# Ledger of designs, part 108: miniprotein binders against q56419

Target 1, 326 residues: q56419
Amino acid sequence: MEGRTLEEVQEEVFKRHGVLVPKKELEDLAKALEEAGLLLTEKVEARLKEEEEKLKRERPMRLAGLSYPEGEREARAFLEAFRASYPGEGEEARVLLMPHLEPSRVPEVYGAALAALEKTPPPERIYLVGVAHRPLKEKAAALPVPFQTPFGPALPDLPALQALDALLPFELFNTPLAFREEHSLELPLFFLKGRFPEARVLPLLVARRSPELGEALKVVLRDFPGLLVLAVDLSHVGPRFGDTPLTRTLAEEARRRDLGFLERLAEGEPEAALAFLGANPTRIDGVEVVASLLPLLRERKGKVLAHRLDLEAPTLSAVGAGTLVL
Below, E stands for the ipSAE of ESMFold2; O stands for the ipSAE of OpenDDE; V2 stands for 0.75 times the mean of E and O plus 0.25 times the DockQ between their complexes.

## First folded at step 11 (miniprotein)

Design k16 (at its last fold request DockQ between E and O 0.80; V2 from the best seeds 0.00; counts 0 for: SAP 72.118 > 70)
Fold by OpenDDE base, fold request of step 12:
Structure k16 (fold): chain B 326 residues (1-326), chain A 104 residues (1-104)
Amino acid sequence: as target 1 above (326 residues)
Amino acid sequence: SMEEKIRELAEKLAKLAQELAELGAQGEDPEEIEKKLEEFIRVFLELYELDREKDNPEADYWLQMTIELVWEFLDAFREGNVEDAVELLMYIAEAAERLAEALD
């Protein structure tokens, strides 16, 4: 791209990917940065420091009033509506794979998760394993504080978290700021807390596969039994993720990868599921989580309850979501 | 090599992201900010358009993280969330740096 103007580059990207970053947006950003003034970085750093200190006490809701209702009554109605969006019945889950996409994009997939939860005896604790969408200092992390929900705080299981930390070769309680905006925990937790108000939670994030995490959790689960929840999405395809615009061929491949992955998990063959993905060309989000939890997924048979590949029209991109019970 | 090109672009992107995150503190001329932002977007687009060789899983991870963070940055900016946009620039800098490190 040496010697090309920004406009030429933008035009080329638009032609190839159907996405343009308009010059006006750059101008507006520059202006906004200017208007924010000389202390914006210092202000942001101060904010981050303050937020990190707050995260020592609790994780506040970030998506209340946006992705789900803030009020408890409205939140309950929201749960019932999502449950109603799935026409089927659930099955008892020992392991639940569910999405963390914006709920309105895949309501029936969340509905399927709720259907499974209806058939699941209330657990003492929930191991909620999400995907880190921010850099972590370690391969995985936990935040040992209450997570706020419309149904009250989801309280951490401190004894189980401590037991887990003691078995890991790295500090589990790292990168607290990665949890601040992490929707892969917040969104699933809304549904989980709504159904199991008394369950304690172990909020875990995975950045990179950690076999040590799965082995440690296997040990911890003996003394601290609970529901394992994989809060993961599936394929990420299109310009938002580095591909060309969604085509029928790309969508079919994404669906094939998603369903092939889920079906192999449903057969109790997580290694086969990973092998099926290979280099993961459609960027299944949950691959690092599944790779970390192999010891807990082996030989567990289950059922795929729902799947959807949801189009984000403004970016001509799509994200896969599924619900699997084991 | 493609890996070397990705590394160079990642290093440049990391630097530009950090500089942009700091520009708010130095009272730079809007024209200078715009110029750096244009360069940042240019470097990102160059990186974005490169064919991904999936032979380095660590590099692939950080590349994907970088791309996703840049999209979030653009979204935050479009929504008028300037503080969030600056925060995201800091994460972009970190992710791009880690991408470069994964290719060393």
Scores: ipSAE 0.656, ipTM 0.867, lowest interface PAE 0.9, mean pLDDT 89
Fold by ESMFold2, fold request of step 12:
Parts: structure tokens; C-alpha cells; sequence
Structure k16 (fold): chain B 326 residues (1-326), chain A 104 residues (1-104)
């Protein structure tokens, strides 16, 4: 390849994308690694092994006191405030699409999800499908343990999870560490557990589209009915995501892609929703979940309750969030 | 081709991330650590600035994850958490390897 120096490539990247990695930061990082000493990697590996063993028993809260309150009383007040931020009424959902973005950034979008849950009969179980932000060993994964919440533990539906595992051509329980910090499950679960405290949960992650997952879930849902939740965000645009700095034109395109995707899903046309995105130029991360779950989304009509493209001013980037009931 | 260039950069990035993650076991001196880190960032920025067609969904997925993980790695360092930064290097190595495999 062409041999540009670090300085040469940084100049071009700054010009095109507005991002830098200053040489001083690299010097400081190198010193920090040296100061930590020869056992740093072994210490990290030992910590990860210990955490992995703990995750075989339960998944503790990671975001209490950061994204939502730790105490139950305060957490219930938090839910009430979020519901109040959406002045509309919901509709009954058999499938709910909701975000996993930081709740304070899109309060009315989470409020719309709460409004939908108000209209939804309490399910026996919730199929909570998030997006893996760490590599999975397979296309999808689950963690069959209680997830702690301020409202008590969200208990796994072990019979349904085991039935799902038995139907897949890969081990479903394959990457426990990927769940350790996974906010795409923890943030939606806070709202779901607060509204449906008795529901069991199937905590699922999708990394890459898996048609086998959707077919297996169709079978499992027949025997273990429940609420299907797609815990996904929409467009990701700007330098944080490999894009140019956010412009009005890019934001308008992101909104158009988000809404067109949601509207086609609301018509019961998930293949058309995916086709509308083409190469997914605004990086809607819900695409892999939708592509996996096609058999569960076809011909289900519904309504888009809320949408917001939220600006991240420090990174000149934006993330879309929406609420859809089917 | 563009895909071959991306594959080679991804392979190099994965190797450098793995080598940086193994520093405690290897006992590298500080100057070598800095040079490896500079090369890691140089390779990342070469990969990051490439303007490619989004016509391979698996490669697109792993490229996006790689980009986001590198920014998380830098954030962890800026927050003073060197152990988290090393953990993220392990994830970067895997994501970049998967990107290279998707282009094979």
C-alpha cells in the first residue's frame, strides 16, 4: 500500500472528517501502558475470566446511578417522568420497537414505549432482542441468567431459552462477556421490567443477520407466547461512525431513512423496509435484527408513535431513535 | 482492488491490536510500545478514511464495529482506565480479523 506517515494520514482525515488523534495522546498512552507494568495483560485476562464466571449466575446492573436511578422508589418516579414526556396515547403491541440510546437524550421516544406498554396486556414473557456492541462467537447469543434491575431481578425464561437453543444450528449461550456492558438490553429492560414486573425475559443479542434465529423464534413463540421487543436504534451518522461531520443535508437524509424504514415496517413489509435502506447509508443498526426476524414481522401492521434524530454536538454526530408498535 | 486494500489494512490492524494487548506478557520497552501504537493508529486512520462502496453487509458490519471500538479504546484511555483500554484492544483485534475474513 502507499506509505503515508501518521502525520500525513491525520492531516487528510482531519480535513475530510474533522477528527484527530493527537500524537501527545499516543505518547501519554504509551507511558501509561509502561507504568502499568508487565502484568497488565494477565491482570485484565484474570478480571475477564472472573467476570465471565459471575455472568453464568447473574447479570448485575452497570448503568444504575448513571442512566437511571438505583433505588426502586426513584426508579418508579423516573418511569413516570418519562411517560409524561410523551403526551399521546399508545396502542397495544405484540411487537414493540424501542430504542436503546441513552434515555435522557430521547425522553419522549421512551415515553411512547411506556404508552404502548400501558395498552399491552401483561405478557408471560418478553423476547428482548438487542444489538451486540461486542463481537459474538455466533450470529446471535443469549444469556440465561437473571438481569438485575431497580425493580428486582428480571428472571430468564429458561424453558423458552432452552427450546430456542435446541432449534439453532449453533450454541445459543456462546458469549457471556458480550452481555457484561450491553446497554441495548439493560436500558430497554429497565422500562420493560418497571411496567411488567412479573414477566420473564429472553435476553437476546443479534450481531449479524440470522434467518435461523427468526425461524426458530417463530416456533418457540407458538409454544411460549409473549411480547417481542426489538431494542434497536436507527440512523448513526457523523464522524464517530465513520462519516463526515453532521450537516443539515445528512440529518435530513437520516430522518428520511429512519421514517421510511419505520413506515414500511408499520405496513407489515419488513423486506420492503430493508430494501428501502439499500446499502444502509445512514447505518441504521436495527437492520440486522429486522433481517433476522422477518418471519415474525411479515404482515403485522401497526403505527409509528415517535421518532427523534438526536444530535451529539461534541462528536458532530447524531443517532436516531423511534417507537413502533405492531 | 479496494477490497484487497481494506483486507490488508484490517489484517495489519488486527495484528497490531493483538500485539498491543499482549504487552504485559512480552515486556516491550516504552519506545517500541509508542511506535506500535503510532502504527496502529496510522493503519486505523488509513482504514477509517477509505471511501468504499457499501456492498458487502458483513464487511460493513465489522468495519463499523471496528471504528466504534477504536474510539471507545481512546475514550477509555482519556478516562484513565488502562485496563479497559487493553480489553478493548482484544475486541478490536477480533473485529478487524472478522472484517478481513469477510473480504476474503
Amino acid sequence: as target 1 above (326 residues)
Amino acid sequence: SMEEKIRELAEKLAKLAQELAELGAQGEDPEEIEKKLEEFIRVFLELYELDREKDNPEADYWLQMTIELVWEFLDAFREGNVEDAVELLMYIAEAAERLAEALD
Scores: ipSAE 0.786, ipTM 0.899, lowest interface PAE 0.9, mean pLDDT 90
ESMFold2, look of step 11: ipSAE 0.782; ipTM 0.894
ESMFold2 (binder alone), look of step 11: mean pLDDT 83; pTM 0.838
OpenDDE base, look of step 11: ipSAE 0.534; ipTM 0.823
ESMFold2, fold request of step 12: ipSAE 0.779, 0.758; ipTM 0.885, 0.890
ESMFold2 (binder alone), fold request of step 12: mean pLDDT 84, 83, 84; pTM 0.846, 0.846, 0.848
OpenDDE base, fold request of step 12: ipSAE 0.655, 0.639; ipTM 0.867, 0.861

Design k17 (at its last look DockQ between E and O 0.03; V2 from the best seeds 0.00; counts 0 for: pae O 7.8 > 1.5, placed apart)
Fold by ESMFold2, look of step 11:
Structure k17 (fold): chain B 326 residues (1-326), chain A 104 residues (1-104)
Amino acid sequence: as target 1 above (326 residues)
Amino acid sequence: SMEEKIRELAEKLAKLAQELAELAAQGEDPEELEKKMEEFIRVFLELYELDREKDNPEADYWLQLTIDLVWEFLDAFREGNVEDAVELLMYIAEAAEELARALD
């Protein structure tokens, strides 16, 4: 293996991507770790143990007061404001694709999801499938506890979760800490619980594509019908994700790939949607979820209601978000 | 090959993340900790700049997660959130180990 000096690597990364990690920052990082030492490690271990024990009972709100209001009245007003951001009407969804990006960045995309929910009869349960942002021990995971929201707890559908676990060749419940801060479930759940306060939830995370998950869910959905929600974002482009700073050309390509993906899903052709992306050069997160859930997406036709590729100015990067009903 | 290079960088990054957490816990020499931090960032940047066109969705998943976690680690320090940063070193080590395993 050929080794490069830090200075050589930093020079090339800066020229290609426009990012640096200044030496002063590295010194500050090392100093902070040194000063924290044994006491900080013990604090982290204690915190994780305490939070894991709490997660055996419930999953508390992490983003109240940050991404959405904590109080129920204010939360209701927040939902209405987001619905108003989307001027169109929805359609009944049996499958809903919606984002998990910060809501204030893509208000009309969440508004389109709300429009779809308005046309959707209240389901008995919601299969909420997000994307893991922490390592999972398996390809997918679930957390069978209530998730707190400003609208009250979203209760787990324990019989459906247990049926799902029984059909999988891996343990579904073995990574509870991965749910502690998982916004891909919390943010969509706020909107879903606000519109369907009586629905139970199957909170699911996908890390890596699992055809086994899709086959198992097909069986479980026959006995436990409900709304399937793919809580996924689309393209991730720019230096945060390994690219050059965002250009018009990169943004146009990301938008083209997002829309082409969504449109093929809307035609009931999930394999074609995946093939269209090829090696997934704009890093659509939804790919792993769609690849897992192929049996549930085939031949379901629907409509793309909204899309935005949203710039994250501090990082010169962008993330795509969309709303699709099937 | 490109996969071999990614695997070796991932193994090194995982080891460095673990060593940074352990050195801080053991109260080791400050100069050694600073040197390992510099090596950790060097290895990360080497991994970060590699071309990722490949036909291995599992490895691609772990690579992207590793990259995301290191940026989050740096963000935690920039926000003064040292406890979160230490926790993130644990996740980085795990993700990088899985990346190496996916390319084994």
Scores: ipSAE 0.725, ipTM 0.878, lowest interface PAE 1.3, mean pLDDT 89
Fold by OpenDDE base, look of step 11:
Structure k17 (fold): chain B 326 residues (1-326), chain A 104 residues (1-104)
Amino acid sequence: as target 1 above (326 residues)
Amino acid sequence: SMEEKIRELAEKLAKLAQELAELAAQGEDPEELEKKMEEFIRVFLELYELDREKDNPEADYWLQLTIDLVWEFLDAFREGNVEDAVELLMYIAEAAEELARALD
């Protein structure tokens, strides 16, 4: 989408705040911010180059002690508490859609995921597909290294990753730095590793819809069977995401979109789920992941186990989270 | 202590974010804006590089939110979305203030 012209920004600031910011000042601000952003990027990149070499060996925990406990004993208690937050029983999953939002915001949604995992036979491998919140060089990427968790390292399935790479028209092992701070993998992986300590993992990120990924995975799954996990959030509404502060109407629309999306997925109609969202006005996070995995989601019936739209009060914004089994 | 250092940086970050938002709104001296932006980034990087203490979940939440908002700010800016960038500066200020409070 063509970025708003500085003139449009000027008009909007004037409309909202009654202040006419001169175009030159906006240009100077943009330039100053750009230069500052570049400086940050250069410093970060210089450090990240060093970190990139580390990422060739392992992906360390970034959220241990923040989003979840670092110690194994405390981590197990954490899992139990989250499971307890969901009063229902789970179902066996062949495909699990679960959130990657901060766990404390949506405990019962993660609890529902744990409930599903309790009914799921231990897989040999987990295909963990997250959302790239940073740019990737390609539509999708993988990091073929151990991911650290409080339960020990989640080891990559190298044979399955190699098989996947061989079927893709692009290099799968790209943009390792995108994995360094990617929460969409780390947070779900905590729960998955805690439940299935012996499972190997294929950590995958999707930046843009890749039909090729879904077709390739469909082939790979025949020879390398495993649990498919979609680590995706749902609606993102409010000022943080370009909306007005959360209102009842906006929240109802977000919930409607979230549930309508999940229900159609539960019916085995992923194309209908995408069509239902249209232009995705509430910014469902998982759209590109679902669009990439259509071949794996078709004709699979399942159940929505949990949903929550969680308010971030400081920003008057909200994020949707859900758990779906197929 | 590390907590005191995080608090000090959070307070500075909050102030700088607010000042940047105000300068952006007023259309004042580009040189001053650049200087404040450099200082803001410096303070952020200092905060970002600190080892996170694990003993204050509330502070940890606000710290993570502050960091996330700064990244969103940088992204919005790179995309040329000045309005969103200014709004995000205000949220950074609020989140950083709450971080500082959580460490008092």
Scores: ipSAE 0.017, ipTM 0.314, lowest interface PAE 7.8, mean pLDDT 86
ESMFold2 (binder alone), look of step 11: mean pLDDT 85; pTM 0.859

Design k18 (at its last fold request DockQ between E and O 0.87; V2 from the best seeds 0.72)
Fold by OpenDDE base, fold request of step 12:
Structure k18 (fold): chain B 326 residues (1-326), chain A 104 residues (1-104)
Amino acid sequence: as target 1 above (326 residues)
Amino acid sequence: SMEEKIRELAEKLAKLAQELAELAAQGEDPDELKKKMEEFIRVFLELYELDREKDNPEADYWLQMTIELVWEFMDAFREGNVEDAVELLMYIAEAAEQLAEALD
């Protein structure tokens, strides 16, 4: 392999995956890096340090004005429109599985989540468990600071977070920078804060399965009751994720796995849901979250409210999203 | 073995990502930066085209993370977000290192 040119490798990858990394883009990248270069790493390091210091006080919005409106009035209209996109009625949730995908891609799935929240009494606190899309130092992490939203700050439940930390074999308050850009918390939190403005939040990220997390949360939930939210996506298929371009067969397999996973969760059989996925060839995003929360999902019966496999046309890839109430 | 090949590529990718992040700071020869970028992309594409490990969930996790971060890197670059692109190189290096470690 030491003898292949970049062009040969690009051609081979294109043949296999239908994706071209244009040589021109690489040249433009090299030039852009050069032009930015003399202080770029120092600037990045300084920025990261500054952002880490800010995260000691609050987590600012990163997707306001992009994924959702920044202004409260517009944000409320946004919520109403998303709710309207789902024609059904929800059910009361003790556990809510909802997506964290770009809302505009799966509006009715978020609408289903809102429908469930309409039937849910306002919780004192929300355990919001997302997926880490950045490396964590531990299997899971929390950020014990206010999260900014168009509806005001989502305040942390410090007593409950401290109780959770005390029960874990690792430091819960790790890797604060992983929360800065993490959309798996920010996007769901928009909807949750809009519906429950007075609820405190426990923002949690899972990187790798931690049975200890689920056991600890089970104990904490006894003394600190609240709504559990799994902010997870489902299948990730296509070139963006290492597959060939989306085909009918691949899409059918993704849907089969998504629905089979959700249905088994709805029956109160989370271990069966994980077993059904096996090696997880369609890369269901929420697998590590579910595996961590088994004690909280067992024997809970519920209903699948919505599902969608959404195509990202530019990359010929697709992401599954679903809403489940338990 | 396939595992050994993935490990080797991951180690190379991690090194190249770190070197690119460092070179971006030093304002070195555009030609050298270009060469390193080409090598980075080549190594990534070689890793990307391999079948994923099904018997090592930890390695699979870090491989997936690495692939996704590289896509984000390319997106950031296409959008002209050079600072974000350099930040992503640091995360790519970390993820690729973890991938290599998971295969030791």
Scores: ipSAE 0.590, ipTM 0.846, lowest interface PAE 1.0, mean pLDDT 89
Fold by ESMFold2, look of step 11:
Parts: structure tokens; sequence; C-alpha cells
Structure k18 (fold): chain B 326 residues (1-326), chain A 104 residues (1-104)
């Protein structure tokens, strides 16, 4: 291996980015892996195979008791508390952009989404489009099974999902394991199911931009009308994401990018929103979803209801979240 | 070029992630495991400090996922979740391999 030693790289990275991976921690990790013993990888592979088979039947709650309450009564109180954190009124949504960031970090942003849902007639189905945080085998995926919530199972809209799959140049029902821990679906779904308990769901993940997905969804939505939800976060800045430590200038740039992106979407100009970001220097999470769904976003005017760039103090990093109604 | 450097580092990172999982499964060569862990982090930090791909959204996607997965791997270890850490090594290997492929 050529190039700098570990010590040289760590010194330069610490100077430039403020991050450090102590050698003692690396030694402890290596020892922990060694002590886990023989067959550890085979054990993990067997567990994943078992979990993949279970995901063909249902997707269980993974964040109950962590991000939201497990019990239905507590979950309803949780919804009411979050709605109360946003003092404004919503507007009817045909398309809703909402975050998937930990709810306690951006309570008024989720509250704004709830306010929008209050003004929205209960849909027959919800097209819930999140962001894959694990590798997908294709540009997008769906999992056509019930997703458990404290409010009961969110049932899949199988006819709409099958119609969507038939229109794509790739198999839509791929990579079940990517859904196992996917909070970009689970966290928004909690709020959506709590407000629309009778709606069926199309649980979708986007990894890489797919214009074909947007064209297919435009066709499917014509025959299977429903609420389109973009469950996306905005800027990701700071050392956790490859930047220098968060500064006022970096935070202001992130806020400017977030709001400029949302405002152009609110004007019905999604191509302009993408062009505004250029190379996406603040790593807005929603870019691949918006780029996939252009046909569904054009000429839809609306309003930005809320935005926050929230600090992750331990990492000196920040993540943006917003609520947009179209 | 920057693309060639990122591709080379991504290939090395994917290989090191795979080898770490294999050495942990063997459990018989602690010196090699320690060496691989240090090299894995060294290669990650070189990749981490590079500028993002400006005109290749697919490569940028995989690069960002790789970075985030490595931090999750470190978090899993800090929480004592060694099985999760091994699972994350497999995802890191896949993401880094896809990054290299996107630049090939």
Amino acid sequence: as target 1 above (326 residues)
Amino acid sequence: SMEEKIRELAEKLAKLAQELAELAAQGEDPDELKKKMEEFIRVFLELYELDREKDNPEADYWLQMTIELVWEFMDAFREGNVEDAVELLMYIAEAAEQLAEALD
C-alpha cells in the first residue's frame, strides 16, 4: 500500500476536518471482532437470510420505544404533542414533502406535516417515497407487505404496486433487506398512518435517480389516485458528511440551499430547484427523489410551511428538514 | 484524475471490508486483523477527505453512502454491537464496490 501512513492521514484529516479515529479504538474494535469468534460472518449471513424471508410477509416496527411510543394510546398523544409544536395552519396537500430525521430533533417540522394532513381529504392510498440508506440492487425498490405501526398494520396497495412494477425497466420488488431498518419510511409512516388509518401504502425507496420511476408513477397515479409523500431530508453538512466543522458560513449556506430548493419546488419548478443546487454542495438528501419524480412535481404550486437546520452537537454537523405542500 | 483516485481507494476499501469480515470469521490471526483494521481506516480517511464527484450523480451517491456507512460501523462498535458491525462491513464492501463500478 502506497501513500501516507495512518498517523499521517489522521493528522491531516484532524487538522482539516476536526475528526479523529483513535488508534486505541481501532485496537479495541479489532479485539472485539476477534473475540466474537469463529463463524461470526456465517452467523450474520444466516440471520440476514432469516430476516429477508420474514420481510416477505411483513415489516415490523424497529423504532417503537426509541423514536415514538409503542402503545397506541401513547402514540396518539405523541401525534397531538407534535401537532401542537406547530402553531400554524396547514393547507391541503396533493404532494407533501416531509422529513425523516429523528422527530424529537425537528418537532415543528413534523407538526407542520400534521397540520397539512388535517386539511387533506383522507386518500385511498399513500405513495410514500423515502431514501434508501442501504444498498439497493436497482435504482428504486418497493416492499409489498404490511408495515406494522402502533395504529395497526399499514396495508400495501398491491394492485398499484403491481402496476408500477409492470411499467419499470427493472424489477421493483428487489432488496427486501434494505427495508428492514429504513427509518425514511418508518418515521413518516407513523405520522401518516396515525392520521389516515384507512389508507393503503406504496412503500417506495429511491437510491439513485430514475426518470423511469417518475414516468411510471405518473401513469399509475392516474389510475390509482392518492397522496404523494416525499419523505426526504435536506442539507447534510459537517464532519459526519465530509466537511470541516460546522461554521456559521457553512450553516448559512446550508440554510440558503435548503430554502432555495424548497421555494423553487413550491413554484412548481423542480428542474430549477435542481439547477439551483448545482453539484449539491450541501448534500441535500431529497435530490435523487426530486430528480426521479420530475413529471409529478412540474407546475404544482404550493407553500413551504416549516424548515429547520438542526445541529448534531456530538459530530459538529447539521441536517436540514422541511415541510412543503404542493 | 480525481475519478481515478476515488476509484482506486473505493476498490481498496471494498477489499479491506471483505477481508476484515473474513479474518474475524477465522479468529486465528489477531495481528492481521489489527493491520487490516488500521489499513481500512487509513483508506477510508483518504477517501473521506477527497472532493465529491461533480458530474456523476451515481458516484456521488455511492461515495456519500460509503462515508455514512463507515461512521455507522464505528457507532455500532461503540455500542457493543459487534454483529451489527460485521453486517455493516458487508454493506460498506457493497457500496464501495458500486462506487468503483460507477467510475469504471
Scores: ipSAE 0.757, ipTM 0.890, lowest interface PAE 1.0, mean pLDDT 89
ESMFold2 (binder alone), look of step 11: mean pLDDT 84; pTM 0.849
OpenDDE base, look of step 11: ipSAE 0.485; ipTM 0.809
ESMFold2, fold request of step 12: ipSAE 0.749, 0.735, 0.738; ipTM 0.889, 0.882, 0.884
ESMFold2 (binder alone), fold request of step 12: mean pLDDT 84, 84, 84; pTM 0.857, 0.855, 0.850
OpenDDE base, fold request of step 12: ipSAE 0.518, 0.544; ipTM 0.814, 0.824

Design k2 (at its last look DockQ between E and O 0.75; V2 from the best seeds 0.00; counts 0 for: pae O 2.1 > 1.5)
Fold by OpenDDE base, look of step 11:
Structure k2 (fold): chain B 326 residues (1-326), chain A 104 residues (1-104)
Amino acid sequence: as target 1 above (326 residues)
Amino acid sequence: SMEEKIRELAEKLAKLAQELAELAAQGEDPEELEKKMEEFIRVFLELYELDREKDNPEAEYWLEMTIELVWEFLDAFREGNVEDAVELLMYIAEAAEKLAEALD
């Protein structure tokens, strides 16, 4: 690639992946960086430090007014509309697998989760296990602070979090900045808090498979019973994720992988679900979470309530989402 | 080997991400920033176009993380969110370094 112009690279990317990276956007970015640059690094570091200190007290909403309404009244109407988007009835969940994708992309999948929650007795606590989309210092992490929602703060279960930390071979309370913008917790939490306002929460992130986490949680759940929620997406296919533009064949393969994964989980065979994916060619997001929680998923039978592969048209890419109860 | 190529590109990408973050801080010459951005994108695209060997789950994880962070960076950049863009460059640097380490 030595000697190729940016335009030639853009053309090649377009030819191979069907995505144009606009030169103008890069120029605008360079200009914006220039205009912002004189003050940014020291300011950014200072800001990050300040944000980290704030995260010792609470995790503020980041997606309020964007992904969901900020106001409680509007938020309740939002929940009702999402529930209405799923025509079926739910089942009682001891384990709930639900998406963390932008809610507007897969409303009926979130609706299915709400339907399941309607049939679920209010838990004392919710173990909310998301996917880290930022680097973690350890394989998993927790943030033991209130998470803000339109329905009030989701309060942490400190005793249960402490019990979990004591059983792990690493410090659970690591990388607080990874939680700041993590939508895999914020988006599911909106729905969970709206349904169970009195439930305490254990906000957990998984970066890499941690069998120790599953074993520790299995012990903790005996003394601290609650609802386990896996906030995971499914296949990620298309140019955004390293593939060619979405085709019928690629979409069919993504759906096959998603459904095959969920169905095996529904049969209480999480190891078979992982084995079915093999090298995970369609990049199912929830693999590391499921691999970490095997002891909690084994022998639990359930039902797939919803699935969708949603197209992101600007990138000709697609993301799978599903709702499973166990 | 493909793994060695990915490692080299990851190391370059990490360095470029860090340099971009630093240049953004110093308010340096727009032309130099543009040049570094172009180089960053070229290295990223070269990394992105490589066939992924799936024999190293750790490397695959960090590769996917790096790619996703770069897309988020480009999105933030398009939206004119410079603060988020600089933060994302730092995460890209970290993820790309971890990718390189996973292939050592």
Scores: ipSAE 0.256, ipTM 0.701, lowest interface PAE 2.1, mean pLDDT 87
Fold by ESMFold2, look of step 11:
Structure k2 (fold): chain B 326 residues (1-326), chain A 104 residues (1-104)
Amino acid sequence: as target 1 above (326 residues)
Amino acid sequence: SMEEKIRELAEKLAKLAQELAELAAQGEDPEELEKKMEEFIRVFLELYELDREKDNPEAEYWLEMTIELVWEFLDAFREGNVEDAVELLMYIAEAAEKLAEALD
């Protein structure tokens, strides 16, 4: 770093990783930050405090009008279009793995999830387990409030959430702000609430693997049966994720790892699925959720319904998404 | 070692993210703010370039989060979401500090 200009570092990084951050854009960003500085920081702090207080009562839609329609009628048409993008039949799920990637990027993968839900008796509650994209105070968290959707609020299952909290060695309700922007819950919930409008939800996030969470959930599910949903994406490859530029070889490897992981889960062998990935060189983000939930995945056989490795041409990157029923 | 180099860069990145927010709040020295932004990006790119070992899962977790947060930060400014960008500097500082702690 000493003796190296920004331009020299960018050239080396671009050659190895395909990442370039133009100096002019950095100058524009610095100017915008400077102009906004004092009042903006105070405004951000006030906004975060206001949002945290609101999150103690409800979690509002953040992606309506961006990832899905805001109005209920349009949202139902959107669901129908996504179901139509998957021409196959589903299977009944006691456990459903589905993505949280932007729906328009992998429509048939979400369509496969809808097909599975068509075969699934309406549950009283859904255990929705996503991946934290902001730091949590603990390895996992929940937010026991209604999550707004175009189909009405998804109400929390408070008795089940309290039972879960009581079984954990840490406070479950620990990081409300981490839910504010968390698309790994909001995007799958849109589809789940649209199909099961009366189901209550346990909105859960995993940051780092927690065997304690899986053991506690095994107990809670006995007393509060429901649908377990792993709302996870698969491989993350390419420069946006700290990797080399996407090549055909890297894409084929990512696809192979995604499918091998899913296939081993479908055989009821979650430990083998994790072992297959080893150090997880393609950064499948589902591994932390699977590693947390081993007691709930063992010996459950099922089927992979869909998979796509979706290319992001502007960033030379790709993200895998899949649908698995157990 | 490579881990020590990553730790040092992560500590520096965390401090720079905190200082960027502070300097922006002051509004007193636009040349210094621009220099800090350039240094922040240089440190990030150097951390990003390092060929890292994958036998420390906690460090890998925080590194991946840090990388994604910085890209979100840059996206936020490009989209005109300056409030979100300032908030993301706070999360970057936290994630980078956790990365450094995981390598300690």
Scores: ipSAE 0.597, ipTM 0.837, lowest interface PAE 2.1, mean pLDDT 88
ESMFold2 (binder alone), look of step 11: mean pLDDT 85; pTM 0.862

